VH-VL binders against C2 domain-containing protein 3 (C2CD3). Designs and how they scored, part 16

Target 1, 169 residues: C2 domain-containing protein 3 (C2CD3), of Homo sapiens (Human) (q4ac94r1171to1339)
Amino acid sequence: SSGLLDVGLRYRRSPRTAEGVLAARTVSISVQIIRACGLQAAAKALAEREPALQFSATVGVNASVTTHLSFLPQGEQRRTHPVACSFCPEFSHHVEFTCNLVTQHCSGEACFLAELLEFAEVIFAVYHENTKSASDIISIESCKEYLLGVVKVPTKELLIKRSGITGWY
Short names: E, the ipSAE of ESMFold2; O, the ipSAE of OpenDDE; V2, 0.75 times the mean of E and O plus 0.25 times the DockQ between their complexes.

## First folded at step 4 (VH-VL; framework fv_levilimab)

Design D4 (at its last look DockQ between E and O 0.03; V2 from the best seeds 0.00; counts 0 for: pae O 7.8 > 2, placed apart)
Fold by ESMFold2, look of step 5:
Structure D4 (fold): chain C 169 residues (1-169), chain A 120 residues (1-120), chain B 111 residues (1-111)
Amino acid sequence: as target 1 above (169 residues)
Amino acid sequence: QVQLVQSGGGLVQPGGSLRLSCAASGFTFSDYWMSWVRQAPGKGLEWVSGIYSGGDTHYGDSVKGRFTISRDNAKNTVYLQLNSLRAEDTAMYYCARQPYKSLGNAFDIWGQGTLVTVSS
Amino acid sequence: DIQLTQSPSSVSVSVGERVTIDCKSSQSVLYSGKTYLNWYQQKPGQAPQLLIYAASTRESGVPDRFSGSGSGTDFTLTISSLQAEDAAVYYCQQSYSTPLTFGQGTKLEIK
């Protein structure tokens, strides 16, 4: 709901072997999670529902970001390390997702990666990670992490732009 | 003990609403993805809705726009709000847990089920 | 959406016999060496219970007579020596992409 995330996406083909075309059957989608800003407003809004966050909403959040592609399995989600005590964290984090160029079904059905990218999204979730340990008697009922926001970036521009896409979302 | 305890079912008229609850215990609730799965009398299993660690929600085609899933991590509880109910929504509703980043992401723990009956 | 088709829809066999249940996926459920296909057992009047995850890994407490195998689209659940308590409905399920889907079920009866 509030805040911005600076990210970059790139698409490139896998390296080829000398004779084979096996490497040409996969591509990589590179996801860069550069930085975020404006997280104080999100933290303050959440703190109205969650008193345990009032201090963090004033001082700074321990932000981390998860990312995944909408057409890949749920378990392929990746996550940055948290950046302590900041409302404008710098992550400078890079992940790569390996994708098949063509998903061929043995019964004769095929699906090209370009068709998937036309309607797909890269999904980012920004969390605050609570500093208190699970053994802290004062706050045993507190959640370990709190969702600050979700950003979804369409992948369709990767089909057109060789340099990829980058910017604030 | 790891368990999911469900509540909130019952008899309701077409067009009515219900809220189902699923209370978790014995594990770190916020680390898991949660889903609702239903089974009409004498029929198979149908995935209804899921809420994932990214905070994103997903719905089956037959319930999209009518049902809302939510979670309260402070209360270790997942909810399913059922609106604009139809006769075909009559089913046993199960909540189920999905381990994060485990191979398969299977539903490893199920609630006991709660019956929703939609009839005049 | 990924469709899962089980066969047979019903089977009736004697205790001690081998039973094979097939599940065919409309799309591959394999990614990066991981298989996103699972099997559940549902006994009468009970919630489903996980039997096999990742195509071939038995959940803890599941007897050795249950085994799973398969490729990216074709999967098999095998019961090597059927016991009376194995009478149930068996479902395959994919956890590859939303919407998550189940096979239609296979009812296993004891003769």
Scores: ipSAE 0.108, ipTM 0.686, lowest interface PAE 6.1, mean pLDDT 81
Fold by ESMFold2-Fast, scan of step 4:
Structure D4 (fold): chain C 169 residues (1-169), chain A 120 residues (1-120), chain B 111 residues (1-111)
Amino acid sequence: as target 1 above (169 residues)
Amino acid sequence: QVQLVQSGGGLVQPGGSLRLSCAASGFTFSDYWMSWVRQAPGKGLEWVSGIYSGGDTHYGDSVKGRFTISRDNAKNTVYLQLNSLRAEDTAMYYCARQPYKSLGNAFDIWGQGTLVTVSS
Amino acid sequence: DIQLTQSPSSVSVSVGERVTIDCKSSQSVLYSGKTYLNWYQQKPGQAPQLLIYAASTRESGVPDRFSGSGSGTDFTLTISSLQAEDAAVYYCQQSYSTPLTFGQGTKLEIK
């Protein structure tokens, strides 16, 4: 990927319910996408593959970002609202992924999730949309999307850093 | 009608290259994820590569670094470039479409298959 | 990688009998009430065809005699009242994560 992405990741456990509810345990992974910067190189590369987008490479891109956790099913992803005509879009996007990883006779919920996070990653895919304002729902005409880049952030340190993981990737 | 038509197979010597094509019709191609699945003679199915609607690519461990999947949404076609071919790559190669967030991400439509034979 | 193991590897039965094919996953393919396990039928000389998706939902046009069940790691494809045209190789497949994987296949022959 050619861009830089400013993100934050945090592991959160749902508050415990006193009624002794079994198998109601879930864990949440919070993901923040603050901004992307330096999309000029990615836009230039895209314009070389898609000549019809030459103008987009000179004035900015209509960027949106999808978030996927590597240990969740394909297609379980979230998307930011698109930000028009910018090489440094600000998203201020926050989502939570609820992980329903329940086994009745596990040695403990944390042992399973800790193993997953040791080798997992959060995958961000940055796209350009060919329209000024579009989403998968609110589109008058069909929207074409083009991959600008992919950013992968390891989750290994989520359980050992109470304040989570934050920074540019 | 919804259809995937494949081409580009053949006989190649080890170390050679081939490009497989899969032309789609009857649906909005750009909305679908596309994959290649191969089957060696008398063997089972092996997923080779996939490309999402936006262009993200994924590969099976046996082909990483040698195969490249790509798509041309204007031509409704997905491609698989096979490089550094080995005898073990001999197989029938299928393209298949994968609906986004529906049908359990199953392969609901398959191409007819293209035979690739790698031998000296 | 998620590994799928099918049993039996082959089976030979008579028309009208019931057949069950099992598929065991090395990891859970269940998330938020959805199961990412699919079944395909491949007849000789043909491409595979989707039979069942999401463990238990029958694909459009597939006869009622085909049914799927299971959750998490253990899955079963059942064919009630077997017909001659059902002779084929059956594959389970997980669509949970890349690399996508298939079971080794179960060959169903009709005597």
Scores: ipSAE 0.308, ipTM 0.730, lowest interface PAE 3.0, mean pLDDT 82
Fold by OpenDDE, look of step 5:
Structure D4 (fold): chain C 169 residues (1-169), chain A 120 residues (1-120), chain B 111 residues (1-111)
Amino acid sequence: as target 1 above (169 residues)
Amino acid sequence: QVQLVQSGGGLVQPGGSLRLSCAASGFTFSDYWMSWVRQAPGKGLEWVSGIYSGGDTHYGDSVKGRFTISRDNAKNTVYLQLNSLRAEDTAMYYCARQPYKSLGNAFDIWGQGTLVTVSS
Amino acid sequence: DIQLTQSPSSVSVSVGERVTIDCKSSQSVLYSGKTYLNWYQQKPGQAPQLLIYAASTRESGVPDRFSGSGSGTDFTLTISSLQAEDAAVYYCQQSYSTPLTFGQGTKLEIK
């Protein structure tokens, strides 16, 4: 809903000649998830539809963040560990995505990473996990996640500035 | 000994104001939500207001805009400011502590009650 | 708002008999494996006292003859063998969502 997600993006070529030609044709996109702020507003908004979240919206959410590059398969998505009971969680999370400089488009044509990055984005989703909201659980209930917000950062900036990109939502 | 001791209340005319106090002892006050529950003469219990660990406040619809709950953790005291009082606000007012994430968020400790009478 | 309806509103029972008080909620009060339904006893001239929390857990100091059961939207307070000192008004209460609400109460009298 409303808030700030402090993230860092870096684009670095990682030539690895020792591992062959394929390794030399890879790039690393480094993502740092530093902190999220303003999650109470998001939680309160969600609590209007989910009354069960009213208490969490008051005392703190159990926040985790997923990271996905739009041009990579969904299976490459990464997730932070949850930070419990906070509206301003600090994650200090670092993840690197290995990308090929040349990929095949769905049409079978070769596509350069630079072309992908021009239209791609890094998608962050902030979730609340309700399972750890209670200290005394009578019975185990299935884990339920609630989406608090989504942040999308265009990767086109990495074509110009290869480091120090931050994103807000 | 864990206890809540209430003070304030009394007789007031319609439109008047009162301030209720509830002093806590025997436990870590800041770890608990505090609520006010009232009971009109011969009637059931009605939740009035709550103030939670984060400082957020909630009110019953019948008292919104007229009552204000606050807490002073340094004094281990929760307050209820009653403004624009009406005859229907006549009740025994109880303060109660409410743990979070435990005890089903039940009111496990209650004050002795303070009578508020609104009458012309 | 979550409405809690108790039944019966009043009951008169002899000492030694079993008493059952029901509480029905307008919606589920279960969250993250915890049921936010509580029972209170209020004797004349006294503040309410917690009897049962989380639907079925007996508060410390509460006699074994008191028990809570139920799930979802239907809950029951049971007194297995009524004692004279159990004459009181009993309330169910939900802490699932605000506003917090109580049942209308059940007055238990001793015959």
Scores: ipSAE 0.015, ipTM 0.573, lowest interface PAE 7.8, mean pLDDT 87
ESMFold2 (binder alone), look of step 5: mean pLDDT 93; pTM 0.955

Design D5
Fold by ESMFold2-Fast, scan of step 4:
Structure D5 (fold): chain C 169 residues (1-169), chain A 120 residues (1-120), chain B 111 residues (1-111)
Amino acid sequence: as target 1 above (169 residues)
Amino acid sequence: QVQLVQSGGGLVQPGGSLRLSCAASGFTFSDYWMSWVRQAPGKGLEWVSGIYSGGSTHYGDSVKGRFTISRDNAKNTVYLQLNSLRAEDTAMYYCARQPYDSLGNAFDIWGQGTLVTVSS
Amino acid sequence: DIQLTQSPSSVSVSVGERVTIDCKSSQSVLYSGKTYLNWYQQKPGQAPQLLIYAASTRESGVPDRFSGSGSGTDFTLTISSLQAEDAAVYYCQQSYSYPLTFGQGTKLEIK
């Protein structure tokens, strides 16, 4: 009945200095990933597709979450630290994305950040890191990862609501 | 000393397979993207594949479906599995680290390279 | 895919001269104040090494005769007073988007 991730998004102007320095032409988009829940169902579905992961349906997952702003370069993607052996991991993860109020396109044309946010998304991908298991005879890699789910949060409300966007997605 | 030490190259027939290894030391391996870059004899650099610290992967179009990048953060090692090798895959293969929090996301440290030769 | 075109493909210059190498990107590699364009030097028989990152920042240990400039789509690597040890192939590289790409390289020879 609820979503997979408990997240918070906020749009904030860069602070001004007390010394009267010109305010930066930038804004901060803060992203909080508080926790995930309902990973039992996602893990069970994954284990049905990946027999080597049947232990995940029983003991919990090693979850990590990537955050990608759809209008930023791929190199700006962020990832939480993994949380071991849990179906409801608490990440308490906070990152800031510093964005110019006016951006450049490949054609050289300027584009206002507000116009990009009207149609953009924050994309969260939730992964399971494989752990060593006696039943895992197909994959022996400790760093193998498996996608549990993807959550997309539209950014258009960030310009309207000063309190930001919060809740389960 | 920050180092990347490579191994696993060699001569192989078309259609064959090899696994390249790159062992890291002197830094916190899990804080870095890792990539493989190749160079055919007498030609330029070509990015082949990259892996995020958590395991997410990207591939160049010429190798997608044939090569697999992986990493073992506990062993500080990144791997490149080469399958269905072709003559045009003949190259020196370099591993390189990429700090994701620096401006430009540059390859700041490179391995010594390992030669892969595919011939009939 | 982002294409990087270097010019010239090769250049021969005497010790003490100034050299410029240009790199043109098929699309902008600038976003949010960050420029995703880097320069590498590769000497014969060696792995490439980083010279300049973020278009204009010199890597630690790189001599001050090397400098980078440019923004958006047009970039230049300058060697202000060429030394014999600078004979190498120079590559520009973008880290803005996947797939990551390199320029074709510029071979610098000493006369």
Scores: ipSAE 0.000, ipTM 0.485, lowest interface PAE 17.3, mean pLDDT 79

Design D6 (from F8 with heavy chain S30N S56Y, light chain T98Y)
Fold by ESMFold2-Fast, scan of step 4:
Structure D6 (fold): chain C 169 residues (1-169), chain A 123 residues (1-123), chain B 111 residues (1-111)
Amino acid sequence: as target 1 above (169 residues)
Amino acid sequence: QVQLVQSGGGLVQPGGSLRLSCAASGFTFNDYWMSWVRQAPGKGLEWVSGIYSGGYTHYGDSVKGRFTISRDNAKNTVYLQLNSLRAEDTAMYYCARQPYKSGWSLGNAFDIWGQGTLVTVSS
Amino acid sequence: DIQLTQSPSSVSVSVGERVTIDCKSSQSVLYSGNTYLNWYQQKPGQAPQLLIYAASTRESGVPDRFSGSGSGTDFTLTISSLQAEDAAVYYCQQSYSYPLTFGQGTKLEIK
């Protein structure tokens, strides 16, 4: 129950001047994916769900991680390159999401991104990447990705801690 | 049954305001981004605005500062407030849903659309 | 912004013929094996309907004469044996990034 993915999150502000008279403000949410560990159980479950995959739990997984900020479109996802044959892969991967500092909520009133971060999450999906050539890809639902697990990290601490948040999730 | 039922719309003079509503039923409303797409008479489709279940919004460049999208998750309804209307805002306005879950494969497409509501801006 | 350009702007064909509609994206709409390009059909007086999502996956209930193909920036919608009810305007759409954008549309008329 404690920690599949070792990550770091940090908030940084980038003020920007638009058309010389209006200052448009954005912020970057920095995400570091350090490593995953304890993938043996997920690998065993995958082998049982997908016996045609011919997967061996003694070898390891070819793991990749997608990162998604919960209020951005799915197309804004980021992905690590796969790490082969490991149950404790090290990614050392860094991504940034650029977000508008001012947005709107359900009542239609303007609010700051900070208000959304109180309830938002960074969503990490850990996949096993089965090796396929381009010619093996027929449709998105036949894609080579097999889900191992999902980790959600709340963003509310990013506004409180300038050094960001880090740890196993 | 999965449905999006629209209301609002009508005839307004330039500079006027209207509020469009789109009531959802038959699905888990919070699992979907909601968008508004408009179509001027005889023209193509133009995406206007979108909203995440948590309230984060996006707008097309032509409507920024004038239109406001909002949603009431308890009522399964999305709204579009139209302010400072111009003749070029005359269009059929559609609401539509799209998925946003990581690992959910629907191409983030608009799979269900409302019936549309006409907005006419003229003097 | 991602710009989608369709060709042709209009086409007129007979029942039973094959039709292809192309859509070109100003940048790639592929991420992690997922393609964020969709096709819609709009008949006169109706709201648009989803035909194809993720470039090549047919929406449930859509006849098998409709198919989508393509990768990266170049996409094609094919109707293999045109029927009278297929007279409509067809739009490609990217859901990769905001603002979401549509192609300008292709009007398909039956002779």
Scores: ipSAE 0.013, ipTM 0.561, lowest interface PAE 7.6, mean pLDDT 79

Design D7
Fold by ESMFold2-Fast, scan of step 4:
Structure D7 (fold): chain C 169 residues (1-169), chain A 120 residues (1-120), chain B 111 residues (1-111)
Amino acid sequence: as target 1 above (169 residues)
Amino acid sequence: QVQLVQSGGGLVQPGGSLRLSCAASGFTFSDYWMSWVRQAPGKGLEWVSGIYSGGSTHYGDSVKGRFTISRDNAKNTVYLQLNSLRAEDTAMYYCARQPYKSLGYAFDIWGQGTLVTVSS
Amino acid sequence: DIQLTQSPSSVSVSVGERVTIDCKSSQSVLYSGNTYLNWYQQKPGQAPQLLIYAASTRESGVPDRFSGSGSGTDFTLTISSLQAEDAAVYYCQQSYSWPLTFGQGTKLEIK
């Protein structure tokens, strides 16, 4: 298996988002983060950049993943809860993004979502949540986080494949 | 062994039509955008048209409504149908691929070129 | 449409010299953290060849003397220690917006 993240992406025209927050013509983009694996190499690289963090080769990292659709504002990012002490954390995390069929890309130009998806990507950033003990973590915002890696998955096939896009990336 | 081999072209009268072909080999054709880029004698490069593996097409402003790009994924071939040709369409026409895996969407492999001359 | 303007239009330099070619975009070609600006080399009678993609990434097989830099609207192709075989026309190109566009080209002649 090549890749760092086992993910799934799906496009649906029948969004299950609460009534009243949907535009007249909306779609749902479903993102699943099943697991990460092979974080040993990333942890070693991080330890070389941040020697004070020194990871145990047998214990693992405290991993969390952010999901960002490239054509949405960064404020629309989603984040998993951290999984402690693992180089192959299982997240079983699912999020849905509700998007207007006619939307703005990052330069402010309006275009159809289908056109954006041709060039867009889902960006996953994998972090180590640094803590000296379990009691040091009050909330995710107060944790010191260190980037382990970035995975980008193109969205170009979402409109074609009804079963979605799945696999390691 | 990755190649784009072009055919078609030639001399045509103003208002005439031609169909250019570009046959791909040595790679998975459906993983690539295919484009046509032309170059008039002694001039610079001008992008003409592009097509996604799913069929979505785009055209340069000067050829919109006159040229049609199409592809046959089973035959690993992209086509450019040139209609209502004008003298200013005289150029070397190149086909080129753009990989989906590269976010720069650069033209990494080019065909050898097909000359189109529009003259009375 | 995005217009790309190259400077200089023509330059003549000696083997071993460093040369820079600039490309200015009429608007930003940055989209979602990625820069859609590419550089090509075209020798007389030949199809263009890719040198640099995504502003600064060298295409496989391209010599280390070629490098690209820049962000947003201002880009530079640098050729260090020029070789005789580098005589060609160089084009910048944007893949940010449809229609795709090329700069007018810079002709590099070696004395």
Scores: ipSAE 0.000, ipTM 0.468, lowest interface PAE 19.0, mean pLDDT 79

Design D8 (from F8 with heavy chain S56R, light chain N34K L100Y)
Fold by ESMFold2-Fast, scan of step 4:
Structure D8 (fold): chain C 169 residues (1-169), chain A 123 residues (1-123), chain B 111 residues (1-111)
Amino acid sequence: as target 1 above (169 residues)
Amino acid sequence: QVQLVQSGGGLVQPGGSLRLSCAASGFTFSDYWMSWVRQAPGKGLEWVSGIYSGGRTHYGDSVKGRFTISRDNAKNTVYLQLNSLRAEDTAMYYCARQPYKSGWSLGNAFDIWGQGTLVTVSS
Amino acid sequence: DIQLTQSPSSVSVSVGERVTIDCKSSQSVLYSGKTYLNWYQQKPGQAPQLLIYAASTRESGVPDRFSGSGSGTDFTLTISSLQAEDAAVYYCQQSYSTPYTFGQGTKLEIK
């Protein structure tokens, strides 16, 4: 089996800067998913409410992805990445992850990266793939029904911690 | 009585197909993951495929694209469809159940096994 | 993939003696306080039978002389007072991640 990692960058509040200048600035985020597990009880409860839904409550994922995100007008950009899956050994509903700020890119003159990251957060979600195609729109929509975890990481914390942020959902 | 009863093995030529069946009784079938494990004559155990209560499947690399695991919860039966068989697939095939619920945590071990079904691929 | 290596490949011991069989994993199979390493016994002409799960918990109906120990990557199955009926092949198996893998087996013979 397989799954999807959906990584996004979003402003927690609107920054006060010219949109054209802001849109030219980017950040590279590394997200490593160590394990992703769903509660069997939760998965069964979902299947009982949606009897046409078929899925596994447990997915082991050991994947590392680095993605390049732009600070777009309206403060959002997203990228999805396929990831290999295997069994998780228990029924805890959790996602173990590590999130790091890998590379910073600024266009034009020197940018104040800390000012951009002060207003932003990294959002990533792990889905259990329900279809064979990871590139199909239908595949992406069906995977939303198998959401394993959503994590929000304020980007200002990535500036403080050199090793990044490791945690559980 | 809790048991798994297997059928469907036999002798087949390379490139042929077989369908193995494993009928469960004495427990709530839908509460268990099911796997197939094979053993070539005189050799060790090799996990082949697994299927979860929701129907999700996993396969060992040696059988991906050739074997298909499925289950019928209404009939309490798990199946293994063997296609494009090779001499290397000759083995005793066992079905086995896995308890996975946290209240029954058995290290996801194979706690009940079928008696085995012999598959011989020979020209 | 996680590889399991057993030692010895075979052993011959007298009734009443202690036997230890080792299993080494290529990576940790410890998660959240539980170890996903299981031991099976296979007698000639029979299907395997679960002996020990979660590295150290004895399956119901298994005699007290069987015990398991270890964590992380190094595991041991011990038979404290060997009986004639214990002649079999013993396998360790990890249920930590797919593909599930087994050790190559240890053949236990009684002299």
Scores: ipSAE 0.000, ipTM 0.471, lowest interface PAE 17.2, mean pLDDT 73

Design D9
Fold by ESMFold2-Fast, scan of step 4:
Structure D9 (fold): chain C 169 residues (1-169), chain A 121 residues (1-121), chain B 111 residues (1-111)
Amino acid sequence: as target 1 above (169 residues)
Amino acid sequence: QVQLVQSGGGLVQPGGSLRLSCAASGFTFSDYWMSWVRQAPGKGLEWVSGIYSGGYTHYGDSVKGRFTISRDNAKNTVYLQLNSLRAEDTAMYYCARQPYDSWLGNAFDIWGQGTLVTVSS
Amino acid sequence: DIQLTQSPSSVSVSVGERVTIDCKSSQSVLYSGNTYLNWYQQKPGQAPQLLIYAASTRESGVPDRFSGSGSGTDFTLTISSLQAEDAAVYYCQQSYSTPWTFGQGTKLEIK
């Protein structure tokens, strides 16, 4: 089937810096969000839940996508720019997360990225942004965004596949 | 009574090393993220490093490769190992806790008293 | 990196006056209904103290004269009736994305 998001994930190991490094190596996790498609069904469902958005949904959605690594705090999320009035928005968005590969023991514990990635996922949340409602100075910011859908991509294969993870989800 | 008590600062020569400690009491230490924030004399605040409850770490670009943050949940203590120190690392170093709950803004809600690090030849 | 710019850099006011400090972010610090912008007060020789978290929520124990407002990229800290003990440097801070960054600070002096 077609999925909602065309994405790519890459894993790159970074060497230690020339400065005095004792315990940490870093890895770059590259995330690409190329496009979303098939947002008609999600937009229809949103319009049924939010009648005030009926006119917006019939013209297309103002889509943006957040990227969240499940083992990182919510504040580490990245967001695309919104793409106006489209059911198949093209984002051509690229972000990188710098993660430690291994660090010093903490009371016999070691923080290993490999263990985190075995059970983790990249969470993509697709939103409709209605700026007309958000322009109201008394409106709470939590009402600005309307969830269209969520796509979860397991990170396990990043450890074993040099070419990364690519495809529709 | 929630407290963070710091120790381990001092005067060192360029290229030297120090280990800063921050001992926590009055709360469940393993439920909080911990950060180090520094302030050069007469200057503003600069975040240096953070460690999440599970041990995952982040560093500011100015200290990557030289500083290492770690925590000992059994001892309720967070550490900052400072290596290859430079004159520009001279600052008051604060430890601070962050609640993991996003609705609390991940703010630095409790701060240690600070420990002075002076790097001078 | 997210840059926070405060204005003014310094201000001198009398007890009882209203003061506002602005903080402008280079990008939005709002996500999923949560705003990752916080305000701190630092008195000479002391560690910073949290005043306002999540843009507008007053930390426990902070006097009612302190309030925060704003959304997205533009934020304001207001002290409605200045008291002598409010002389300090005030910092905004974003916890949206690492590196966590602070504004350059606003020095508030009492005349």
Scores: ipSAE 0.000, ipTM 0.499, lowest interface PAE 13.2, mean pLDDT 79

